# VHH binders against tRNA(Ile)-lysidine synthase (tilS): the designs that were tried, part 38

Target 1, 344 residues: tRNA(Ile)-lysidine synthase (tilS), of Thermosynechococcus vestitus (q8dih2)
Amino acid sequence: MWGIHHARLHTTLKTQQWLPLGSRILIALSGGQDSVCLTRLLLDLQPHWQWSLVAVHCDHRWRADSTANANFVQQLAQKWHLPCEVVSAPDLPKTEAAARSWRYQVFESVAKALDCTHVVTAHTQSDRAESLLLHLLRGTSPDGLATLLPSRSLGAIQLVRPLLGMTRAQTAAFCQAYGLPIWQDETNHNLEYRRNRLRLELIPYLQQHFNPNVEEALAQTAELLASDRAYFEAEVERLAPTVLREHPPALDRLRLREFPLALQRRLIQCFLRQHLKRGLNFRVIEAVRALMTTGNGSQTASLPGGQHLRVCGRWIELVRPMPPPPAPVPPDPGERSPPPSPLY
Below, E stands for the ipSAE of ESMFold2; O stands for the ipSAE of OpenDDE; V2 stands for 0.75 times the mean of E and O plus 0.25 times the DockQ between their complexes.

## First folded at step 17 (VHH; framework vhh_h_nbbcii10_fgla)

Design I2 (from V12 with E109W W111L Y112E; at its last look DockQ between E and O 0.82; V2 from the best seeds 0.00; counts 0 for: pae E 4.6 > 2, framework grips)
Fold by ESMFold2, look of step 17:
Structure I2 (fold): chain B 344 residues (1-344), chain A 126 residues (1-126)
Amino acid sequence: as target 1 above (344 residues)
Amino acid sequence: QVQLVESGGGLVQPGGSLRLSCAASGFTFSTSGSYALGWFRQAPGQGLEAVAAISSSGGSTYYADSVKGRFTISRDNSKNTLYLQMNSLRAEDTAVYYCAAKYGSLDYWPLEYDYWGQGTLVTVSS
């Protein structure tokens, strides 16, 4: 029956319109606690939203239990009268990043085949808190801490994370209270993985000794940073045509001086991302920003790829390396008779 | 920012009484918009049940059959607070109780409510 989590999710979806009335939605169903909770919630809300729901299960094949997991998911979907596609990886992925990239390619491909406009994943508030901590511990910009957006584009579809308002404890309690079967993943207790140590050791310690609501606090920080990032991205998009010159690439340093430091840095970053393949960091941004107040002909040191920036009047211009010289002609080894050809 | 916070839950013996409160901030129940208010509960293994609701003026109320005559909903618009007086408590009343608000007319369907509290636990046991 309808519970408090149905009511809260319904209200959020009504306010945010992440999954509009009548949407065709692809559900990423791993069989785990959070994905089963998400799927049940959406099935229970379906009559009020008139959604078309289809599940997709990505079988990574890198474990011995992957076939059993896929069977579990298929039987659950059958019980719930939920159409379910199972897609197996063609190769074993070597990294988590490769596995994630493959899953998202599957989402786009299956959504296209089934005319879905949205894909949903079961990332929780706890996942967002964990991701913030992992990125913070590695060191990153505020934009890098804005993890796990509630909604974003994924090619032609929208990727939505409806459970960011629920903790992992809450999805567990939901599954228990409604008697939902879940697939238990034994690697969730393996402390060799940094995320598992963070979840099983660090976060409980913080909850007990610092803030019982630390998951919510960290997730809220990620959301605030995401809002700031969205504001700056919109401002940069609006301002870039008035500051950036395309042909030849340059920055208008007189115009740039009119903006606050944060926008100066972000406009420079935007320009450099369009033209630098690698080596963009804070030092480079500040070196370019310093040219706003230097004399004609001032320039940065050489950047990766042989490029640099140089002041030319009101412009800070990108200077590219010269075209490479023609390949050297191999030296003639001398005027000797050709060696005999191999005989057959 | 709109917020509803419940208080007053706890452990009580059968036949006892509790008074739940729900304080609102970030909006005014009556003077800035006509808000109907409600109490909902969720017991273990059950769905969300409307317990009681009250119109913006206080002139109309709704009570679930299971609580009629035992529970009284009231509101104090000057304190921006909703109350539920719970008398003659039974084991079946054990649940997490949620405060909720909606603009417009009184209603007993949860989907009509747009603001929800965190919940307060009421346990009725010997």
Scores: ipSAE 0.219, ipTM 0.734, lowest interface PAE 4.6, mean pLDDT 86
Fold by OpenDDE, look of step 17:
Structure I2 (fold): chain B 344 residues (1-344), chain A 126 residues (1-126)
Amino acid sequence: as target 1 above (344 residues)
Amino acid sequence: QVQLVESGGGLVQPGGSLRLSCAASGFTFSTSGSYALGWFRQAPGQGLEAVAAISSSGGSTYYADSVKGRFTISRDNSKNTLYLQMNSLRAEDTAVYYCAAKYGSLDYWPLEYDYWGQGTLVTVSS
């Protein structure tokens, strides 16, 4: 039975062409309401789009009910005649970041193994709003606020988030309306998790006292920021060859001066990312910017890895630490002169 | 960006009348254009169904059998607004009503439409 959400999703997919006709698509299926909603929508649209659909379930093995959840997903997939792979996590740090990283690795790996060109996740508008808020509260760059892009590359695979136009309330209503079974994660009520606090306390407060459409507003903001990010990334890509020298690594400080501040920072960041593995921050970028107007021979403080930047005429050059002088070759222990042969 | 905003829904008694409006932005109503406008509805536990549609010229209209003679689709190009006059309302007309737009010819199939409103709830109850 086709509903408004089917129609909207279909329209979105038609317009954006995120999931081409006849594509083989891997569905991240957790068993939760959003993933179940997504799966059902895609299955219902499958005859029109002629997709080959397969599901993957990532079992983090963190929860006591993880096995039961996996079984639930398998049963659901079977019921829906959807091939499903279950992948269990190795011993992972119990952090959201680690779990996320692992999941995406699994998605890429499984997609490749199954010849899928696309992976879909059930991130919602609500998720986008939450992510934006979390990042904002933590403190981030504008780019950091451009969370949950509708589509991005995951290696050779395209990751798509078809439900970014739906709220969690809408996905819940959908599942209820269509009588879809949902796995309830008890951890979703644990306020120890910041995300749950946002969901259960902060967002409702904002809805009640500030803006009933706060989720939509935040999601739209995220979208706008994403477009700005994309623009800047493209500009940096275009301009980088004109200001960055690779051999030896350097920045053209005269050309950098001609760019807007935002581009200066981004180009500097681009350069530094090529050479610094860690420790890139606002202070470092500003230190490099300061070199654009300083005298010859001026240099930054030591950067992570023992490198620093130095002004050499028109160029800001990356200076690598000199290898420690070779340890003085211990003096060859002088040939102990054989004890004088006893004069016999 | 094309936006469709429905209004006019509410609670009405059986036999009553309502007039729904759909204000369109980012999309201009013109008789020279090739597009169709439509009203769809979704009742609780039911699928999305076409209620009425009108071509860009107004020369072609569609009505679901269940609403023929009771509902009238119209448009005001000067206001860029689509209307649905609903008369002799019945309990079975209870649904969320959606305004939709598409490029090309008139169609009754929801998947053919390119733009959708947020919907307005019509409740027919005694």
Scores: ipSAE 0.752, ipTM 0.929, lowest interface PAE 0.6, mean pLDDT 92
ESMFold2 (binder alone), look of step 17: mean pLDDT 83; pTM 0.850

Design I3 (from V12 with E109W W111M Y112E; at its last look DockQ between E and O 0.95; V2 from the best seeds 0.00; counts 0 for: pae E 2.8 > 2, framework grips)
Fold by OpenDDE, look of step 17:
Parts: sequence; structure tokens; C-alpha cells
Structure I3 (fold): chain B 344 residues (1-344), chain A 126 residues (1-126)
Amino acid sequence: as target 1 above (344 residues)
Amino acid sequence: QVQLVESGGGLVQPGGSLRLSCAASGFTFSTSGSYALGWFRQAPGQGLEAVAAISSSGGSTYYADSVKGRFTISRDNSKNTLYLQMNSLRAEDTAVYYCAAKYGSLDYWPMEYDYWGQGTLVTVSS
């Protein structure tokens, strides 16, 4: 049965062309309301778009009911005549970050194995708002607030989030309206998780006392920030070759001075990311910026990895730590002169 | 960005009347354009169905059989607003009503429309 959410999604997909006609698409299916909603919508749209659909379920094996959840997903997929792969996690750190990383690796791997060009996840507008808030509260750059892009590359695969225009309430209503079975994750009520606190306490408070449309407002803000990020990334890509020298690695400080502060920082960051694996922060960027106006021979403090930046005329050069001088070759233990042969 | 905003929904008794409005922004109503405007509705547990549609020139209109003679679609180009006059309302008319717009010719298929409003609830109850 074709409803308003079908129509909206169809329109969005038609306009954005995120999921081309005839594409083979991998659906991340958790069994939760959002993923079930997404799956049903895509199945219903499938005759029009001629997609080849396959599902993947990631079993993190963290929960006692993980097997039951996997079985639920398999049964649902079977019922819907949707091929479904279940992948169980190895021993992973019990962190959200690790779980996320693993899932995306699985998506990429499975998509490749099944010749899928696209992977779809059921992130919602609510998720986008939550992510923005979490990042904001943690402290982040503007780019860090541009969370959950509608589409991004995942290796050779395109990751798409078709439900970013739907709220969690809407997906719930959809599932209810169409009588879709949903796996209820008991952990969703655990307030020990920051995300759940946002969902269950903070966002409702904001809705009640500040803005009933706070989710939409935050999601829109995320979208705007995403567009700004994209602009800056493109500019950095364009400008980087004009200010970055690769051999030897250096920055053109005279050219950098001509750019707006935001571009200076981003170009410096771009340069440093090429050479520093860790430890890039605001302080380091500012230290490098300070070198744009300092005298010849000025240098930063030691950076992670033992590197530092030094002014050499027009250039801010990356200086690598000199390999420790070769350990002095222990003096060849002098040939112990054989004891003088007893004169016999 | 094209935005459609419906208004005028509410509770009405059987036999009553309502007038829905759809204010469009980012999309200009012009008789020289090639577009269609429509009203769709979705009742609880039902699919999205076309109620009425009108061509850009106003020369072509569509009405669902269930609403013929009772509902009238109209537009005011000066206000960039689409209307649905609903008379002799029945319980079966209870639904969320959506305003929609598309480029090109008039159609009754929801999938052919390019823009959708948020909807307005019409409840017909005694």
C-alpha cells in the first residue's frame, strides 16, 4: 500500500538520484523500527526502481538476545523474500565506536562480495539531531557538527541514508500503520548511554520548553553545515597544490597569509594530516599559523612523532627528527694478544 | 526550495463543510507554466489516494469518484494558494490531506508528484 512516506521517499530518490534505477543495494537491517521501515519502503518501491535488494544483519554478540534478534531478522527477510546475510562480530571492544567501525567494514565487505554498489542505512532525522547534539555537547569543530550525510563514499561503495527526512516518531507510526514486526532492543531504555539520555530526556525537554520542532531544526542545521563543509573541502582541494610543497614537505607562508583565517587553518590541517598520524589539534594549527609572521628559523615545539615545523624563508618546512646517531660501534675488543708462549 | 503548507483541517460533523488551503512557496503559480497541483489524502490504514487535481491552465481537473460533486479544487495565482472546498463531508472523508505539486501534465498517481506538504488532518465525526 502506497502511502505518504512512500511518495516522499520516491520523490527524494528521484530528485537526488541516490539509488539509481536497477542498482543492487545492500540494506542494513537491524530489526529495529527504523531499519524495518526502510526495508519495507524500499521493497515497496522496488517495482518502480527495479532494484536488486539484499539485506545484511550485523550481530555484535554483545547482548544476550543477539541470536534471537538475528533469527528475527532472518525470518523477516525470508517472509519478504529478501536475501539476507548475517555477520557475527569477532571479539570487539565494547564501544560504540568499535561497533560502528566494524559494521561499516562489514557493509563494505558484504557489498563488494555481493556486487552491490550501494549500501543503505536507516538513520533518521532524529538520529541526525541526536548526533549533532552529542557532538556539540562534547565539543567539536563545525565540520564535526555536519553529521550523517545523506550520501557518502564507503570505499568503492556509496552509502546512502534514505530516511534522514523522517523522524523516529514517523518511522514508528509507519511500522504500526503497516503492522510491521519490530525487534525491541531493551538497551534503548538504558540511561547509561548518552544517546538514550538525549532521546528520552533532553530532546523531549527541548521539545516541550524550547522548540517542538527541535529535531527538524537541528537536522536542518546539520544539513547547512554539511554544505559548508563540502564547500571548504573543495576549496582546500583546489588550493592545496598552490600552497603545499611535497618535496620537501612545506607550506608557502606568503600565500597562506592571503587566505581567510578559515582557509588558513584548513590548509594547515590538510598539510599536517598528511604527515602527522595523531595529535592534530587546535593548538598545533595555531602554532603553525604563528609561523606565518615570525622570523626565519622560528620553529614550533616538537609535534607528535618528534617532528616540528621551521621557517625557512618563504616556506614553513616540516623537519623530521634526525635518526639517532648510530650507536658508537663498541670498540672492537682489541685482539687479546695470545699469552706469550712459555719459552720453553 | 519548494514548500507546500496545508491548513484548514479540523473536526467537522457529517454533512459539514471545510475549506483547505495550500500555500506554496518557491513555486510560482502561473498560467503559462507547465505544472499540476493536487490534493491527496490518506486515511488510517489506507493508501494515499488522489482527491482532486488541477492543471496549470486550469483547463483540466481531476476528481476522485468518491468526492465528485462535493469537493471543488481551485487556485488563486495572486496568492500562490491552492484550495479544496469540501462540502457534504462524510465519515469516510476522514484522512490526512496533502497538497502536492508536479511539473508537467496533470496526473492522479502520487508517484508522479514532485513536492508534498506536511498534511492537514480532517476528521469527520459525529
Scores: ipSAE 0.741, ipTM 0.928, lowest interface PAE 0.6, mean pLDDT 92
Fold by ESMFold2, look of step 17:
Structure I3 (fold): chain B 344 residues (1-344), chain A 126 residues (1-126)
Amino acid sequence: as target 1 above (344 residues)
Amino acid sequence: QVQLVESGGGLVQPGGSLRLSCAASGFTFSTSGSYALGWFRQAPGQGLEAVAAISSSGGSTYYADSVKGRFTISRDNSKNTLYLQMNSLRAEDTAVYYCAAKYGSLDYWPMEYDYWGQGTLVTVSS
């Protein structure tokens, strides 16, 4: 039964070529409504695209029902004649970020083992709107608001999100209309999780009182920011060799002055990401940018890792900490008076 | 941005009439390319069904057997608009109706169409 959502997804895939003809695709199948909807859509489109499809289920061990969830997914995949791998977490993830990181590591490893070129996840337009709001409330950069890209590299494979054109309401209606079994996750209604609070309280409030199409509006904003980010990343890659010196690490502040503010900041960010392990934020970028117009010998405060940046003529150079002094050598017994001398 | 926007749906009694419209933006039906147009519908629990289609020139039209003699498809290329006049409506005509477009020749299969509207609900209820 080929319906409107098949037609729309088929058209999008023809235009964007996110999942080329004949691809071997790993489907992230949680058993929830969005992942079941995605899987059914891809199975129904498969004859037109000649895809090889295989599913992976990641068991996070967050709740006692995780084994029942995995059994549900395996039974569904068996009914659909879809090969399915189940991978359990080695230990309990401490945060949602740790769980997400583990899932993506599983996607890479399973895709390599099964020679998949693509992995698909069931992130929706609603998820993109929620992610933008979460990041906005944290006060992130415009690049951080460019969430949930439709297609991006994940190691050696492409991660694709084919459902970004569908809302959660539409995936629910799809599953209902096609009689698809779904796994009900009780944590989806737990308001202690911030994303659930956004979904259950904030988004409905915005829809009722501000914009009934707010999910689409927010997702469009994320897409516009993603295209801007891609433009600036390409410009920085092109310009970096003329501004960044690798050995020793430095920025050419005379050349930086030639560029608009947005590029100055992004070139500095690019340099700092190559040389700092952590602690990169807007304050640090601005402190380095201020050195463009200061006198020779001006420097930043100490950064994480004990490093700082200092003006040396036309260059803003990265200065690393000196190694700590060696431990004092014990004095030789009976050979001479203080100070200590090496024993070796 | 390419868009198709349907209008004219609603509640109507059996035997009544409705006229659906579909306005296109971001491309023109005939001046920048040759587009065939169609109306499709989806009732609950059913797949997409081709209702009517019209060639780029308007010289050929096609109708599903269930609507022949009752529905009339037409296009106004100067207004970039597709129409469906629906007369003698029956309960089985209840569905969401979608406007669709494709470059080139007419086709009956929904997979051959590249542009789709958001749909307009038609309810025929006694």
Scores: ipSAE 0.457, ipTM 0.835, lowest interface PAE 2.8, mean pLDDT 87
ESMFold2 (binder alone), look of step 17: mean pLDDT 83; pTM 0.851

Design I4 (from Z3 with Y113W W115F; at its last look DockQ between E and O 0.86; V2 from the best seeds 0.00; counts 0 for: pae E 4.8 > 2, framework grips)
Fold by ESMFold2, look of step 17:
Structure I4 (fold): chain B 344 residues (1-344), chain A 130 residues (1-130)
Amino acid sequence: as target 1 above (344 residues)
Amino acid sequence: QVQLVESGGGLVQPGGSLRLSCAASGFTFSTSGSYALGWFRQAPGQGLEAVAAISSSGGSTYYADSVKGRFTISRDNSKNTLYLQMNSLRAEDTAVYYCAAKYGSLDYESGFWPFEYDYWGQGTLVTVSS
């Protein structure tokens, strides 16, 4: 039965074409309210979109009840005549980063095995607001605030987040109104996790005392920053061949000086990402940018990996550290012996 | 950004009247193209129900049997606004009412299928209760 959330999602999908007609779609189904809501919405829309739908449940094996959760998901999928794959994790570190990395690998692997072109996850408008706040508190760049894109590449598939127009309260109400069974996860109330403290304490405080629509406001800010990021990424891609030299690695500082500060920084960032093995930060970008206006032979201090940048005419060139010396050959004790062979 | 915003909902007694308005922003009903307009409603635990639809010129109107003779749809393209005059309200009219717009022609089938509509409002609650 179609309600307003079906109509809104349909309109968004028609306009954005995130899940084209006839797509073969892998649904990430955790059993929680958001994933159950997403799955029901897609099943209800399926006749008009002619999608092939299959679910995947990623069992992290972190909790004693993980088998019960997987059984719940399988029973729900069976009830809905939805094919469902369950994939159990190897022994993972108990961090969100490791779990997320593993889940994305599972999505790619299962999608390839089942010829799916798209994976959908049930991230909501509330999740986007929470992610923006977490990244703000970390103090990241505007690009780092462009969180939870509605659609992005994940290897050969597209990862789509169709519920970014719904809040967590709305997915809960949807599940209640349609009598949908959901799996309750006790960790959703564990305040040791910073995201849960944001969700349970900070966001409600902001809603009550500042803006009842704060989740939408924050999610819209993330979207606006994402579109700005996309614009600058396209401009850098267009300009990079005229500013960056590959062999030997260098920046054209005369050309670079003709661009506004924002593009200078982003072109330098692009260059450094291509040629440094680790850690790019604002101070490194600014140290390189300072060389745009200095004399020949000016250089930065050592950068991550022992490299530095040096002015050579119109170019700011990357200088690699000297190779380490060969290991010493121990003296041969006692009688005459032939000279030692080179170590390399 | 395209927006449709409903207003005029509230609590009313059976037999009473309300007038709903829907203001558009980010596009113009007549200048950006030919848009047909509709009102839909959703009662608790029910799906969307088409209430009324009106052609781009205002010359053709369609009504659900449940509201025919009691509700009047109209539009003012100069004010970029859609209206629904609701008279002789009944308890079963209690719902959230949504404004919607579609590009193109209107007939009974196209006006009453939510799948055909391209833009949706946020909704306004109408409660008919003693």
Scores: ipSAE 0.221, ipTM 0.739, lowest interface PAE 4.8, mean pLDDT 86
Fold by OpenDDE, look of step 17:
Structure I4 (fold): chain B 344 residues (1-344), chain A 130 residues (1-130)
Amino acid sequence: as target 1 above (344 residues)
Amino acid sequence: QVQLVESGGGLVQPGGSLRLSCAASGFTFSTSGSYALGWFRQAPGQGLEAVAAISSSGGSTYYADSVKGRFTISRDNSKNTLYLQMNSLRAEDTAVYYCAAKYGSLDYESGFWPFEYDYWGQGTLVTVSS
């Protein structure tokens, strides 16, 4: 039975063309409310779009009920005639970041193996709002607030989030209305997790006292920021070759001065990201910006990895630590000249 | 960005009347444009059902058989607002009512197919109960 959420999703997909007709799509299916909702919606739309659908379940093995969850997902997939792969995690650090990284790696790998061009995840508008708040509270750049893009590249595949227009309440209502089985994760109530605190305490407080539509408002803000980010990224890509020198690595400080402050920072960041693996922060960017107007020979403090930037005329050059002089090759133990043959 | 906002829903007794409004922003009601506007509804446990549709010119209107003679779709271009006048309401009319907009011409087939519409409102609840 087609409902309003089917219609909305179809309209969105038609407009955005995120999931082309006849595409092979990998569905991230956790067994939770949102993923079950997404899976059912896609299955219902499948005859129209002629997708080939396959599901993947990532078992993190962190929870005692992880096996039961996997079984639940497999049974559900079987019931729905949906092929499903279950991938179990190796020993991973018990961090959300590590888990996320692993999941995306699995998505890419499984998609490739199954010739899927797209992977879909069940991130909702609520998730987008939560992510934005988390990043905001932690402190981030505007780009960092552009959380959960509707579509992004994941290696050779496209990752799509079709439910970003639905709230968690809507997905709950959907599952209830259609009698869909949901795996309940007990960890969702654990307040030790910052995300759960946002969901269970902060967002409700904001809804009650500030804005009943705070989730929507934050999600919209994230969308707007995403568009701005995209614009700036395109500009940086366009301008980078005009100000960045690769051999030897350097920045054209005279050209950089001609750009707005926002572009200066982004171009500097772009340059530094190419050469620094870690330690990029606002202070470092500003230190490099300061070199735009300083005298010849001026330099930054030592950056992570022992590198620094130095002014050389028009250029801000990246100076790498000289490899330690090769350890003096221990003198080749001189070929012990065979003892002079006794004259005889 | 196009936004459709429904209003006017509520509780009404059988035989009563209600008028729904849909205020559109980012989408201008013009007689020179090629578009259609529609009302859909979804009852609890039921699917999405087309109720009424109106062409951009206002010259063509379509109604579901279940509401024909009782409901009237209209628009005010000056207010950029779509209306649904509901008379002789019945218990079976209980549903969330959605406003929708589509580009292109209106015909019977396209007007009642939800997949043809490009924009949707959040909906307004109509409850018909004694």
Scores: ipSAE 0.699, ipTM 0.911, lowest interface PAE 0.7, mean pLDDT 91
ESMFold2 (binder alone), look of step 17: mean pLDDT 81; pTM 0.836

Design I5 (from J3 with W117F; at its last look DockQ between E and O 0.79; V2 from the best seeds 0.00; counts 0 for: pae E 3.7 > 2)
Fold by OpenDDE, look of step 17:
Structure I5 (fold): chain B 344 residues (1-344), chain A 132 residues (1-132)
Amino acid sequence: as target 1 above (344 residues)
Amino acid sequence: QVQLVESGGGLVQPGGSLRLSCAASGYESFTFSSYALGWFRQAPGQGLEAVAAISSSGGSTYYADSVKGRFTISRDNSKNTLYLQMNSLRAEDTAVYYCAAKYGSLDYSGSPEWFAFEYDYWGQGTLVTVSS
């Protein structure tokens, strides 16, 4: 039965062209309400869009009920005539970051193996709001607030989030209205997780006392910030070749001075990201900016990895630590000159 | 982004009347007069149903058989507003009513489901409850 959420999603997909006609699409199916909602919506729209749909379930093996959850998902997929792959996690660090990284790796790998061009996840407007709030509370750059883009590249595939226009309440109502089975994750009520605290305590408090539409407001803000981020990223990409030297790696400080402060910082960041694996922060960026107006020979403190930046004329050069002098080659044990053959 | 915001919903007795409004707003060069507009409704446990539609100029209107003679769709392009006058309301009219906008002309050659696919913007909906 076609409903308002079908119509909205169809309209969105038609307008944005995130999931082209006839595409082979991998659906991340966790068994939770959002993923079940997404899967049902896509299946219902499938005759119109002629998609080839396949599901993947990532079993993190962190929970005692993970096997049961996987079985639930498989049964659901079977009932819906949806091919489904279940991938179990290796021994992973028990961090959300590690789990996330692994999932996306699985998505990319499985998509490639199954010739899928797109992967879809069931992130909602609520998730977007929560993510923005979490990032804001921990402190982040404006770019860091541009959470959960509707579409992004994941290697050679496109990751799409079709439900960013739906709230968690709407997905719940959808599942209920259509009698869809949902796996309930008991961990969703654990307040030890910051995300759950946001969901269960902070957001409701904000809704009650500040803005009943706070989720929508935050999600909209995230969208606007995403647009700004995209603009700056494009500008950095365009301008980087004009100010960044690759061999040897350096920044043109004279040209960099001509740019607005925001671009200066982003270009410096772009440069540093190419050479620094860790430790890039606001202080480091500002230290590099300071070199734009300092005298020749001025340098930053040591950066992560033992590198530093130094002013050399118009250039801010990346100086790498000199390889330790080759350990003195132990003196070749002098070829013991064979004892002079006794003259005979 | 174009936003459609419905208002006017509420509780009404059978035989009563309500007037729904849909206000269109957006930062972009959204030309309200270039869009055909429609009202849809969805009752609990039921599918989305087309209720009424109006052309961009307001010169043509269409109604579902279930609401003919009782409902009147109209628009004010100067106010970027769509209206639905609902008279002689019945229990079966209980639903969430949605405003929708379609760029260009109306095409009613398809099923109600197909018709919904042609719209470019949707409102959040307003609840109409007809009960004694």
Scores: ipSAE 0.787, ipTM 0.932, lowest interface PAE 0.6, mean pLDDT 91
Fold by ESMFold2, look of step 17:
Structure I5 (fold): chain B 344 residues (1-344), chain A 132 residues (1-132)
Amino acid sequence: as target 1 above (344 residues)
Amino acid sequence: QVQLVESGGGLVQPGGSLRLSCAASGYESFTFSSYALGWFRQAPGQGLEAVAAISSSGGSTYYADSVKGRFTISRDNSKNTLYLQMNSLRAEDTAVYYCAAKYGSLDYSGSPEWFAFEYDYWGQGTLVTVSS
């Protein structure tokens, strides 16, 4: 029973080619409404795309019902003649961040074992809107607001989010209309979590009082920022060999002067990410950029790790911290001198 | 970017009439007269159903058997608008109606599901409810 969402997804996949003809695809199947909707849509489209589909379910073991959830997913996959791999966490994850990191490692490992080239997750337009709001409220760069890309690399495979054109309300309606069983996760209603409060309280408030289409508006902003980020990332990759020197690490400040401000900042950011472990922020980027127009020997303040940057001719060079002074040399056994003093 | 916006849906009594409109807009290179257009509908618990289609010039039209003689598809290329005049409405016509656009000529081959595969642009839908 083909519906409007099959038609729209098919058209999108034809134009974007996120899941090329004949691809071997790993589906992240949690059993929730979005993942069930995604899986059903892909199974219905499969004959036209000649995909090989296999599901993976990650059992975090965080909740007493996690085994029942895995059993639900396996039964659903069996009903649909969909091969399904269940992977249990070796230890209980201590945080949600640890659980997410583990899931992505599982996706990469299982995809390698099964020769999948793509993994798909069921992130929706609603998820994209929520993520943009969370990042905006924390304060972040425009790149940090470009949340939930439709396609990105995940190690050796491509991660694809085919449902970014559907809201959570639409995936719910899809599951209801097609009689699809779903697993309801009680944790999703716990208001102690910031994302749940945003989803259950803030978004509805914004819809009622500001813009009934706010989820679409926010997701569209994230997409516009994503395309800008992609442009700048490609330009920086193309330009970096002409501006950045690796041995020894330096920036060509004469070349930098030729570029617009946005590219100057991004090239400096690229250099600093390659050579600093921590301490990269807007103030540091601007301090380095100021060296484009200063005299020889000008330098930044010390950065975390004791490094700084200094002008040397056309180059802004990375300077490593000077080694600590050596300990005082002990006197020879046959010579008397004052006892060694502490180095400090 | 091309946008299709349906209007004219609503509640109507059996035997009544409605006229649906679909306004098309593009920013720079959309040429409405280059597209064949169609109306599709989806009733609760059912799949997407092709209702009517019209060629880019307006010279050829096609109708599902369930609506022949009651519905009339038309287009006004000077206003970038597609229409569906629905007369003698029945409870079975209750559905969300979508307009869709396809570059080039109409495709007569395939099932209703395959016919939908050929369309490149879809509207958001307008609800038609027929009840007494």
Scores: ipSAE 0.311, ipTM 0.754, lowest interface PAE 3.7, mean pLDDT 85
ESMFold2 (binder alone), look of step 17: mean pLDDT 82; pTM 0.849

